# Designs tried in a protein design chat: VH-VL binders against AP-3 complex subunit mu (apm3). Part 1

Every score and structure here is a prediction.

Target 1, 249 residues: AP-3 complex subunit mu (apm3), of Schizosaccharomyces pombe (o94669r175to423)
Amino acid sequence: TNEFFIHVLERVSAVYQPNGKLAFGTVKSDMECKCQISGMPLLLLSLRPGTKLGNVRFHQSVNLKRWKQHPDQIEFIPPDGKFTLASFQTDFATQKSLPVVVEAKNKLDGRFEVRIRNTGKKSVENLKILITIPQALKSVTVTEGNYIFRASKYTHMEEGILEWSVKKLAWTSPALVLTGFLAPLKKDANSTEESSSYSKLEHLDLQYKLQGSTLHNFKVESLKMLNHPDKKSYKGVKHTIIAQNVSFR
Structure headers, positions and changes below count from the first letter of each chain, unless a header shows other numbers; Kabat numbers aren't used for antibody chains.
F is the ipSAE of ESMFold2-Fast. E and O are both the ipSAE of ESMFold2, at different seeds. Each is the mean of both directions, binder to target and target to binder. V2 is 0.75 times the mean of E and O plus 0.25 times the DockQ between their complexes.
Where letters were taken out, [cut] stands.
Atom coordinates printed by the task and the answers are left out, and those that the model quotes come from them; centres of patches stay.

## First folded at step 1 (VH-VL)

Design a9
Fold by ESMFold2, look of step 5:
Formats: sequence, structure tokens, C-alpha cells
Structure a9 (fold): chain C 249 residues (1-249), chain A 128 residues (1-128), chain B 107 residues (1-107)
Amino acid sequence: as target 1 above (249 residues)
Amino acid sequence: EVQLVESGGGLVKPGGSLRLSCAASGFTFSNAWMHWVRQAPGKGLEWVGHIYSKTDGGTTDYAAPVKGRFTISRDDSKNTLYLQMNSLKTEDTAVYYCTTDLGEYYYGSGSYQELDYWGQGTLVTVSS
Amino acid sequence: SYELTQPLSVSVALGQTARITCSGDNIESKSVHWYQQKPGQAPVLVIYGDSNRPSGIPERFSGSNSGNTATLTISRAQAGDEADYYCQVWDSSSAHVFGGGTKLTVL
């Protein structure tokens, strides 16, 4: 068995303004590895020139002196099996966008709509949309997927979280739509009288997984075994974006 | 019942100015995004511009042919939308409609705004 | 500048199905809205978000959007359906864009 696997995980936290522009974004990245090379290999992992790993923390086996001199080269002796080679942070540039585009609106009669589209070239998996509902929810319709409303028991306003789940959003799919209707507000806590007033929805969160894409020009250029240069090893590199804390406010 | 009533149209010479008003009722005007759309006689619909609610930033945007000459404003205390039209040209001759989708929130670019409610329009004629 | 193209005129026999097209580059990625305008009247929304009917619009009005073409379909056409029909999208470079309109004639 003569294989070394690298899985680059980019975990995204972002806040978008109502106009769709990014207000803040961070990417926490991990290089998760699995070593199936026998012996005690001395490996040199070379990254695309100009790659910067912000606030990097390395596995204890990494030669930090080499890293300081050549910050696109990681020299190490891997443990057997699974380990994390590096953890780092990169800024999410405001000129880059995630592939899932959300459009949402409230109507003054209590209707609201959420539309989602995939603008990328890869399918999005395990999409979850969490909508904070500030008042009683009358009804919901979705074009695809499932929904669950988890009402809060802490107020008399029947607030809660509406969770819309879609297993797969293909890049060829038309936009998917959730339509909901809020019930009118009650005039006071002990009344059945209804007002024509509706609270504005102010909070929407996304979670999803995207295989085979990266938010930056991060690339593994090569992996070499320095102490046995005539011995070949096979490397596999995978990239996954995990959008866990993407908010619209 | 939602009502939008435009007024202030009339005959004006090229280079002149005119201010249109739209009186709104039947909804909370201060929370609504408002639009102007025009239609030249015998021609199609053309978007002129919009104004967001003040809570959503109160910003305006305009179609290229009118940018710099037209100004959209609102007075939420009077439930009234305005279109100030300066440096009028003969190609500005049209029926001007006040319209809204009654939306308060947009996450994203607003790419699915439909225009649910329309006034009956007011005619502006720009002729020498 | 984003543009939408509609045929100038479409004719349909009473009780038959009319189809009005709206063409635009990559229009499938946009939400398409349709308006009916009868002579001397303001436009009325009949389809929003490609295929949804507002309250009060009969089921014989339907819509689709695929590729570079969106289509408004009116089944069992009635005399009262005779009107101008406009498609509309929002575009990031051109804002709100209307098609040129299609006159539907019921024969």
C-alpha cells in the first residue's frame, strides 16, 4: 500500500447584506490526510507558488524551519493513518461568491418567498435553509424537498425556526421555491383579535456541501518522497467546501 | 384594498420640468419598494426607476435614458411617491405608472421582483 | 444591456391553446413575470416566478422557463384574453427589463 490522500476542507462562515453583497467572510481550512505509505517517509508537499496559509497550525511532524524559509513547501514525516497536517484561515474575498444564490422577499400581506439557485458547475449537497420566523406560521409550500417548523415555547408569539432541506441542487436545476404565509399578529397576549401587521423576516441561514471546488487558488502542486526519490507514491487530492454559517441579514 | 393614484401629468415643452405624484393607500407605504414605469403611446412598457423603503436603505436607481434627469423621492408621512422630471425630451412622452410589489425584504439582487399593483397612469406629453 | 424578445402578434382560435414566447440569453436562470394589458387599462400580473399564478388567475394560465425561452400558455382561450402580454425579468446590469409585448388576438 503506497498511497497518500489529502482532503482540503474549506469551512465557510459568511454574512451577506440584503442586496447580496458580502459583508464579512472567513474560511477555516484543514488539510486532512491519510497515509498508507510504509516505512518512515520524509515527504515534501509543494503548494501553488504564492499560496498563503494564514494563522497556520501544523502537525508536530512538520519542519517549521523549512516552512519559514519556503512558505509554499511543507516537509514532514507523516504518522500512519489519518491525521491533520495543517489548519489555517484565509479571508473570503468580497469579489468571490458562493454558488448558492438566495433571493428572498416579504409581502405586506404576510406572504414570503425564498428562492434558491445553483450558479456553479457542480451539484450542491445537503442544502439546509433556516428561516427565523418571528410570528405564527400559517402555511408553507415547497417546490422540492422537505420542511420542518420548530416553534419556540418561550414566547406567546409562536416564533420559531423554519428548516427547509434539499438533498441535492443540481447546477442544471431551475430555481427552487419555498412560499410561506404568516398569520396576522395578535393585538395583545390574551386576545384572539388579529392585527393586519406582520413582522419583517430578518434572518436566513444556509448550510451545504460542495465537492470538487475551492474558494481560492489553493492547489497541491506535488508530493515528493525525499528519502526515497526512486520510490513512487500515489497522491489523491480532494477539495470540499462546507458552508455551515452563511447568513443573510 | 391597495390603491395607487398618479397625478401631475400634462403638456410641457422640451427642456422643461414636471413633477409627478403617486398617492398610495391600503398598505403600509413606508415599508414598500416603489417603482415608476412608463409606456409611450402605442409602445411597450419601460422601467424608469425605483426607490427602496427607508428601512432598506432608501436608495434609488434609474434606467439609463433618464439617469441624471429624473429624481425619485418619497414622503412617508404623506404616503406619496414623487418623480421629478427635468430636462424633458420628446422621447419622454408616455403614460407614467406608479407600481409596487409590496415587498419589504430582499435577500440577494431582487431578481424575482414582480409588480403586483399598478396605478392607472398619468400622461406626460413633451412637445414644442 | 439585457434584452427580451417577444413575437409582435399571436392568434388563437376561441377555445384553443395560445403560446406566447419570451426569448433572452440564459433566461432560464432568471425569474420571469408576465403581465396582461387590455386596451386603456393598466397591466395586470398573471404569472410570476416563471410558473406561479397570483390569486384570482385561472388555472388555464400557465408558464414555463427553460434554456433561452420562457413561455406563457393560455389554454381554452376566451374572448376576454385578447390583450397585450409582456414578459419581465430583473438583470444585474439592466435592472428591470420588459419584452416588447405580444398582441394576442382571439379569433
Scores: ipSAE 0.076, ipTM 0.587, lowest interface PAE 5.7, mean pLDDT 83
Fold by ESMFold2 at other seeds, look of step 5:
Structure a9 (fold): chain C 249 residues (1-249), chain A 128 residues (1-128), chain B 107 residues (1-107)
Amino acid sequence: as target 1 above (249 residues)
Amino acid sequence: EVQLVESGGGLVKPGGSLRLSCAASGFTFSNAWMHWVRQAPGKGLEWVGHIYSKTDGGTTDYAAPVKGRFTISRDDSKNTLYLQMNSLKTEDTAVYYCTTDLGEYYYGSGSYQELDYWGQGTLVTVSS
Amino acid sequence: SYELTQPLSVSVALGQTARITCSGDNIESKSVHWYQQKPGQAPVLVIYGDSNRPSGIPERFSGSNSGNTATLTISRAQAGDEADYYCQVWDSSSAHVFGGGTKLTVL
């Protein structure tokens, strides 16, 4: 059939301050396409009027002169099958919020709690929470999902990374909670004495996938075939956000 | 064992002043966030205000009915929380509780702040 | 200012299940905490973060939060469960907000 498919992938890297405000972030985006149009179609892809793709790299088939004159229009002759039409970057604006919100607290008795909420209107998939643990764990409980603790082999403090994996976080779910208890620190490497001190958790990383959402008002408005205006074709446009390096610091 | 003991309650006339104390033990007081909650006789619980730890800036916040009249302070050398109550009104009549979540700080919003430990309370009566 | 509403009283037969509701606008987006207060005593935390029990609280106590209603559930009600129960949230504009309280009577 004569169809053209576009998948816009937005890969996010972000750092949040302890109060939940964004410190900085970047979005690396790709327009991945699949061409199932026969012949040698000359296509004109129109984006929302006024759209500018900063720091863009195009497939070699793109008419760069036309793009320079009309930055919201991409004229090209696609290869058969899958290809990347464009790769570009944008700054992650502070007015745009990722839907996964983290709340984390250290307690003076060695308890710590990490709460994850979905504030969006779409389910989050393949959520992974990476928690840096500075000392031995006594116990961990989770309200949903699975965990594994990957202890460091090279320290007597039994520090490591606690990985919490959740397959799906629905927007209607209550907050998911991980509760952990730290063991007291030893006085030194040769001591059997336990202290009453507990190191604070200071670092948490998230990874997840969100389908059907975009971080900015990027929109494909139309796709026209310029050299065969009498042929009918279909287009499909999908958006996926991949939160790859989202940390709290 | 965490222990919170309030004192300084009593009878006072409208427009008067009173200072409440809360003696804390069983935890590192200087690292804890501390709260005051009150309960009028036969009524429900009402948050009065809090004070953050020194590490978190030692800042205070107050419920609207008491803002400008009440002052929360702490003396970390004495493990003691204070509530200075000025310009007292009859609606300030309540049992006043000292409470804490034993937390030092949090990431993100404070949407899960629960109050883990409570004192026995001290009664303040404001009447002529 | 954010408000929470609770029924004034709930009755339950000994050994049966009691349900105490806490209503608020979009309360499902908040973490709900529950306190038990027996006569002449300070409140005690029984549920935090919608559904979690602190250490030492019997498994008979459970909680849920969906839509505009959070619910404290006490299964196999005992005479010792007779108390006032308060829900509470933290709200960024209103700080700690308590419900008006519910008197649970065990018949």
Scores: ipSAE 0.017, ipTM 0.556, lowest interface PAE 7.2, mean pLDDT 83

## First folded at step 2 (VH-VL; from c7 with heavy chain G104D)

Design c7D
Fold by ESMFold2 at other seeds, look of step 2:
Structure c7D (fold): chain C 249 residues (1-249), chain A 125 residues (1-125), chain B 108 residues (1-108)
Amino acid sequence: as target 1 above (249 residues)
Amino acid sequence: EVQLVESGGGLVQPGGSLRLSCAASGYSISSGYYWSWIRQAPGKGLEWLARIDYDDDKYYSTSLKSRLTISRDNSKNTLYLQLNSLRAEDTAVYYCARAGYSSDYYTLGYGMDVWGQGTLVTVSS
Amino acid sequence: DIQLTQSPSSLSASVGDRVTITCRASQSVSSSYLAWYQQKPGKAPKLLIYDASNRATGIPSRFSGSGSGTDFTLTISSLQPEDFATYYCQQRSNWPYTFGQGTKVEIK
C-alpha cells in the first residue's frame, strides 16, 4: 500500500554480420508503472540531466507543457494500477555491446557446434537460441540446458528450428556448447538414397533477459510527489534489457 | 545498515600517487545507486570528484579528470579512487558517498544519503 | 560549471531563533537536483533536504527547504543546540556536481 513502481524495459532488435559487426539495431523502451498510491498524487519523474527521448509517446496524464519546457522531467497524475507512462526509442550506444556471443561451426561429416559465452559483468537469464536446421537432425548434446527440435511439416528435408534453452548464463561460466549431427540429405524426397553432403547452419536467433543494466544513459534520478511532499510512500525503479530479435548471420 | 569505510589516506609526497579504497557493506555496489568521491580541504568546502554507477558508467570533475581514475571490484564490494601527480592542494579529507536510485524495486534514494567517515590525505614532505 | 553562492557565509544565533540560509545558482537548476547537507566538525556531511523541499529520513520538522530556478532557501524554524553546524547546498542539475561554499551557524 502507498507504493509506486516503475519498470523500464529496453527491447532490443539487432542483426549482426558474420564478422561480428552490427548491421542493424533498434531499442524500443517502455516505462511500465504500477500505482498503489491513494488519492490523486501529482508525481514528478526526473531523468538524468540532459536526457533526450526519441519518438516519445506519453500516457494521457502527462503534463506536456512541463515536458516541452524541461525534457528530462515528466509530470503526471497516475491512474490506479498498471499503466504505461511512456514509450520511446533510445540510441543503441556503440560502446555498450550486447553481452552474449554466439559462434557456430560446421564440419564436413555433418557435425556442428554452437558455442555461447557471456562477455558482460552480469548473469543473463532465460537464454534461448533458435537454430535454423536445414535438414534432418540425428542427435544433439548440450553441456547445459534443454533443447527441443520443431520440424517443419511442409518440406521433405525435415528442416526445422532447434531451440536451446539455458536458464542462466553466468559471466564467470565457461562457454556452453551444443553439439549436433545432421543426417545426410536424401537426393529426392521419395528416395531411400542418401548423399554425404550437408548444408551449413545459416541463421541463429537469440533471446534473453538482463536485469539491472541499461544500453543507454537513460536513468531515473528521482521520483517526487509534488502535492503531498511529506507523505510517506515506497517508490521503486527497475531496469530490464530484453533481447528478443537478435540475429547472427 | 549500509556502511562505507574509506582507507588509503596518510602522509604522501608531492608528485606521488595514491589509491583510496571505499569498502561497502550492507548493499552490493553492483545492485544499484550511484557512488561518488568528494573531498574537503582543511577549513574549506566540499568538492565533488568522481562518480561510478552500478553499471560501471564513470564521470569525473572537469578540472581533475586528467589525474583521477575511479574503479570498483565487485567481488570485494569496494570502490577505488586513484589520484596521480599529487600536489599540496590535494591535502583534504576524502569521502565516498552513495546517491541516486536502486536498479531493483528498492527505495529510489534521495541525494547523498550514506557517507563514509572520510580518510585524511596530507601532501607534504 | 554551476556556481552555488550561499548567504550568509556565517551567522551567530541563539537557541530558539529562526535561521534562514539562501543558495543562489549561477544558472537555473531544477528543484529535483537541489539538496542541503549539515556538517559538524570532524564528521561527514549529513543529508537534510533533497529535491529542494523534501526532508530526509529522521530529519526534524523544524528543517524546511524551498525555492526554484536560481534561488533556494533552507530554514530552521526554531534553532536547537544540536543545530550549530555548517550547512551546504548542492546541485546535481549539470556536470560537474557542485556545492555551495557553506554557511557556518554559531552560538551567539
Scores: ipSAE 0.006, ipTM 0.516, lowest interface PAE 10.2, mean pLDDT 82
Fold by ESMFold2 at other seeds, look of step 5:
Structure c7D (fold): chain C 249 residues (1-249), chain A 125 residues (1-125), chain B 108 residues (1-108)
Amino acid sequence: as target 1 above (249 residues)
Amino acid sequence: EVQLVESGGGLVQPGGSLRLSCAASGYSISSGYYWSWIRQAPGKGLEWLARIDYDDDKYYSTSLKSRLTISRDNSKNTLYLQLNSLRAEDTAVYYCARAGYSSDYYTLGYGMDVWGQGTLVTVSS
Amino acid sequence: DIQLTQSPSSLSASVGDRVTITCRASQSVSSSYLAWYQQKPGKAPKLLIYDASNRATGIPSRFSGSGSGTDFTLTISSLQPEDFATYYCQQRSNWPYTFGQGTKVEIK
C-alpha cells in the first residue's frame, strides 16, 4: 500500500527528407498511472522546472488552475487502480533524441535498403518493421532476424506488406540492414519483358518496446501527498516507446 | 503492515530436497515488487538465492541455479523455494524478503525493506 | 558476479566513537542499487540506507551513507549502545545480487 506508479508510453512519428535527414519528429505520450494509495490522496506531481507539455489533455481530477499558474505541477486526486493522468505531445527536429534511427534508400535498379540502429543505452526487444511494398518483391536479405512478405491480395490494400522481425537490437550492435529487390513491372501477364519502372518506398512502421525516453529534459522530480504530508509514498516512473511511424517526403 | 513468515525448516537428510514457504500478508505478491530468498549459514554472511517477480519472472544465483526452483501460489499469497540435492553446506537460516518495485517501471532501487523472521534448515547425516 | 569487499571485517569501538565502514565493488555499481543493512544476533537484517545515501524510515540521523562507482561508505557519527551489530552492503545493480562479507562492530 501507499504506492503510485507512472508509465509514460511514447509513440514516435518521424518524417525524413529525400536526402535522408530527419525533417521533424513528434512524440505522443500518455502518462498511464496505477494508484495503490488508500483513502482519497491529494497528490502533487512535480516535473522538472521549465517542462512544457504540448497539446496536453488531463484526467478530470486535475486542478487546472494550479497547472495554469505552475505548468510543471500537476495536482490531482487519483482514482483507485489504473488511469491515464495526462496525454501530451513533444516535437523535435534532430535525430539525437531518437532511440531507433531509420534510414531507407531506394536505388534506380529496384534495390532498396532499410537500416536500423539503436542509439540509446538499452536494448530494443521484439522489433517489427512493416514496410509497404508497392509492387512485386523479387528477394530480401537481412543481416539479422526473419521476414514475411504478404502480397497485396492478403492486405486488402493496393500494396503488399513486408514484415521484418528482430528479437533484439542491442545498443552496441552495428546497424541492422534489410536489402530488398523489387521485381520490375511486367508489360502483360504472359510476357517476360520487364519495364524499367520502380516505385519508391515511402512509408514504414516500426513496432517495438524500448525502456527509455525521447523526451528532452522531462523528469518527474517528486510526488507529494498534500493532505497527508508526513505519509511516505513510493513512486515508480517508467518510459516505454511502443511505436515509430516513419514517412519519407 | 506487510509481513512475511517462513516455514518448512527443520532437519533434512543429505541428498534430499527441501521446500520452504513464505506466507505474505498485508500485500498481494502478484501486485508488485520483487520477492527474494536469502540464506545465512551459521556464523557466515548473507547469500541471495533467488527472486520471483509479481508477474512470475524468475532469477537464480549463478552457483545454485541447477538445484533451485522458486515459485508462488497467488491464491495462498505464498512464495516457495525448493532446493534439491541437499548438502551439509546448505545448512542455514533461510529468509524471504521484499525488494524494489516491478520491472515494468523505471523505479529507483529501494533496498529489501521487509524481511521474514527466517526458518532454520539443518542438513545432517 | 560483483564481489563486494567490506573493510574492516571487524572492529572494536566505544560508545560515542565515529565508525566508518567501507564497501568496495569489483566493478562499478549504480548508487541507486547500493544498500546497507544492520543485523543483530538472532534477528533478520534491517534496512539502514538505500540509494547509497538515503536513510530508511526510522533510521537515526547518526547513520549516513556516501559513495559512487566502486567505493561506498557507511558512517556512524556517534556510536550508541544499540549500534553494536554486523553491517552488510548489498548491490542490486548487476546479476546476481551480492552482499559484502559483513563488518562486525563490537564493544571495546
Scores: ipSAE 0.000, ipTM 0.396, lowest interface PAE 13.2, mean pLDDT 80
Fold by ESMFold2, look of step 2:
Structure c7D (fold): chain C 249 residues (1-249), chain A 125 residues (1-125), chain B 108 residues (1-108)
Amino acid sequence: as target 1 above (249 residues)
Amino acid sequence: EVQLVESGGGLVQPGGSLRLSCAASGYSISSGYYWSWIRQAPGKGLEWLARIDYDDDKYYSTSLKSRLTISRDNSKNTLYLQLNSLRAEDTAVYYCARAGYSSDYYTLGYGMDVWGQGTLVTVSS
Amino acid sequence: DIQLTQSPSSLSASVGDRVTITCRASQSVSSSYLAWYQQKPGKAPKLLIYDASNRATGIPSRFSGSGSGTDFTLTISSLQPEDFATYYCQQRSNWPYTFGQGTKVEIK
């Protein structure tokens, strides 16, 4: 089939403060490739002029001398099939913030609300929201998706993790809402007596996938075959953001 | 097949402003590629002006960046170029063009492979 | 800015002639960032050669490109009547992108 594919995967770790500002964030990136070009093609991957990769580790086939002289160009002879061309850290720039924003609100009567919005320009896939529930949970309603509550077996407060799953969050969608009700706290571990106090929701985690968008300024400008210059091949680049360690405090 | 159609040209006054449009069809401008504006004065060569990417990154020519703004409206699948403080030397045919690649494994582009037919802007004397 | 200077600025040639156009850059340009375009009167430019030496889709084999560093060449091995046009080189090695001033090819 004479095809070569580059899949740039950006795995995100981030912590957001209650005011919605980023406290900490890193992106670990991999260039995962699949080569279906016969022979021994010599390829030159050219990035946007002036691109610099931080803390990069290359596949053994990369011409390190070329890269040292021209840091925005990666010359290599790919093995057949799947391989990783490069692994690196990229800047987590605040101008390219993550598209999913979360707001959690607590009411005095034990009601709480979690709102999820897509502020980006592409749909988010496989969204999971992990909500730490500090005490017994009476009920939950959602505007979209499914939920499951996984109670902790070690506390009398019946705390646990409420997992809210949404297959797709379109960029044109209104905010999705989860509404829940906490049961009042017990006065001690062995009592059925209730108090009127409620703990706040203070910890949420997100997981999701975003296709066709990037958090860094890494961009491919060309992929040239240096040997066999007239041989036609189909070359493609795909970008995926994988949010796995995104927390809201 | 991707098509680009420029509009908004015509006769304009010196010192004024104008906004050019480039309507794209056959591909969503937010799904990939790098979108550029290029101009050509009558009887003269090509001059690159600006580029906007599918993710809204923007780049401008050094000589014109104080007078240019590139933007887009994804709901209309349309690119825009704003030119301010018009001068006689801004008289030109203005083209939009595409380069780069699709984020969905469609193709890796080979340069500016799709061009519009251009729109003439004349700055009166 | 990288200045690209084409030579000659114009030429006349007969059908069947070999035509050579040069593009000299004011500083080194990677071949991966050098392209050639054809423009016929009243029409938009058309991509001919990318990466200095690779023909774009649908471009006849009589067109070829070569070069590296500061010196690049477009060759038409056997000029045809439809090759009457102006030819431009372009670099994308540095911001801003720049074009050569053009070479007009006239058929005798």
Scores: ipSAE 0.154, ipTM 0.648, lowest interface PAE 5.6, mean pLDDT 83

Design c7D
Fold by ESMFold2, look of step 5:
Structure c7D (fold): chain C 249 residues (1-249), chain A 125 residues (1-125), chain B 108 residues (1-108)
Amino acid sequence: as target 1 above (249 residues)
Amino acid sequence: EVQLVESGGGLVQPGGSLRLSCAASGYSISSGYYWSWIRQAPGKGLEWLARIDYDDDKYYSTSLKSRLTISRDNSKNTLYLQLNSLRAEDTAVYYCARAGYSSDYYTLGYGMDVWGQGTLVTVSS
Amino acid sequence: DIQLTQSPSSLSASVGDRVTITCRASQSVSSSYLAWYQQKPGKAPKLLIYDASNRATGIPSRFSGSGSGTDFTLTISSLQPEDFATYYCQQRSNWPYTFGQGTKVEIK
């Protein structure tokens, strides 16, 4: 095929407080490549001017002398096949709104609700939500997707992990909602009476994939072949996997 | 075919503000590339003003940063430039242009390869 | 800011002449971010050369660029009637982006 593929994978970890503010975020990136070009192409990957890659680890084929002089340029002769060109960290410090907005609430009588909206500019894929359920789960409804409850094997209190999965959320889609109900706790071992006591849910974990990330910690300006300047056999894909920890209100 | 069309020029007052539009067609401004505003005073050279990226990052010329705002409206596929505290020296033709790569596929950047035809702004007292 | 100084500021030439325009940066710039543009009166600039030496799509082979560091050159090997215009260099190596002051190429 005589092509060079670049797959840029960004892994964003973000923790949100109950008020919706970002508490912490980091972006770790891998540049996964696949070389199907014959010969020994000398490639120059140019990033946005002034880009500073944090904690960079390069493939051994990278010309480190060139990089030290021009830190936004990566010159290399790729090996055949698959390899990781670079692993690095970029700053999340400019604080950007992630495309998925989550509202997670504890409600009356053991009810809880998770609302998820795509406020971004592109579809979101492979959403998975993990919720620790601290007591018996009475029922769950979802507006879209599937759920599985995995009860704990080590307690008779029927706590466990509720997994909610959605394959795709279009950017024009209405909000997705999960509603769950906890069963009430018993007051004591000898009583037939139930209490109205419910443990609060505190956090959920959300993971999703975003094609063509709206996050901007890393941008390519060009990829050129220095020893064959008219040969343009370059194909790239960029996407981001986002992990959020979101607090219930 | 990607096209850029500027509008919003005309006669404006010193001390006032202007807001220019750049309507893009043939490509979604949120899908890739880097989008810039450049101006040219009569008989003078080119001056880069600001850049907005497909993912909404913004950059400004150092000397004009306090008076410039670049923005976009993805639903209208339109870029905007606002310049405040207008002076006679702001009289110019204002261009929008794109450069860079598509966010879906990295391609070789060709510099600023698509330009609008410009819109004239005249600041008179 | 990086200042780009073009030489000459103007020149007169005949059809068929070889024309050379230089662009000197106040500090080193990466050739990957040096471009040249052509502009005719009343028209928008047109990209000629990107990355210091690569012709843009549809640009005739008589246009060539070279240089590195602080010194860059645009050459027109055999001037044609449609080449009488003003030429600008641009760096995108450092913020802010800057242009040279321009070189006007006129009919002799």
Scores: ipSAE 0.005, ipTM 0.498, lowest interface PAE 11.6, mean pLDDT 81

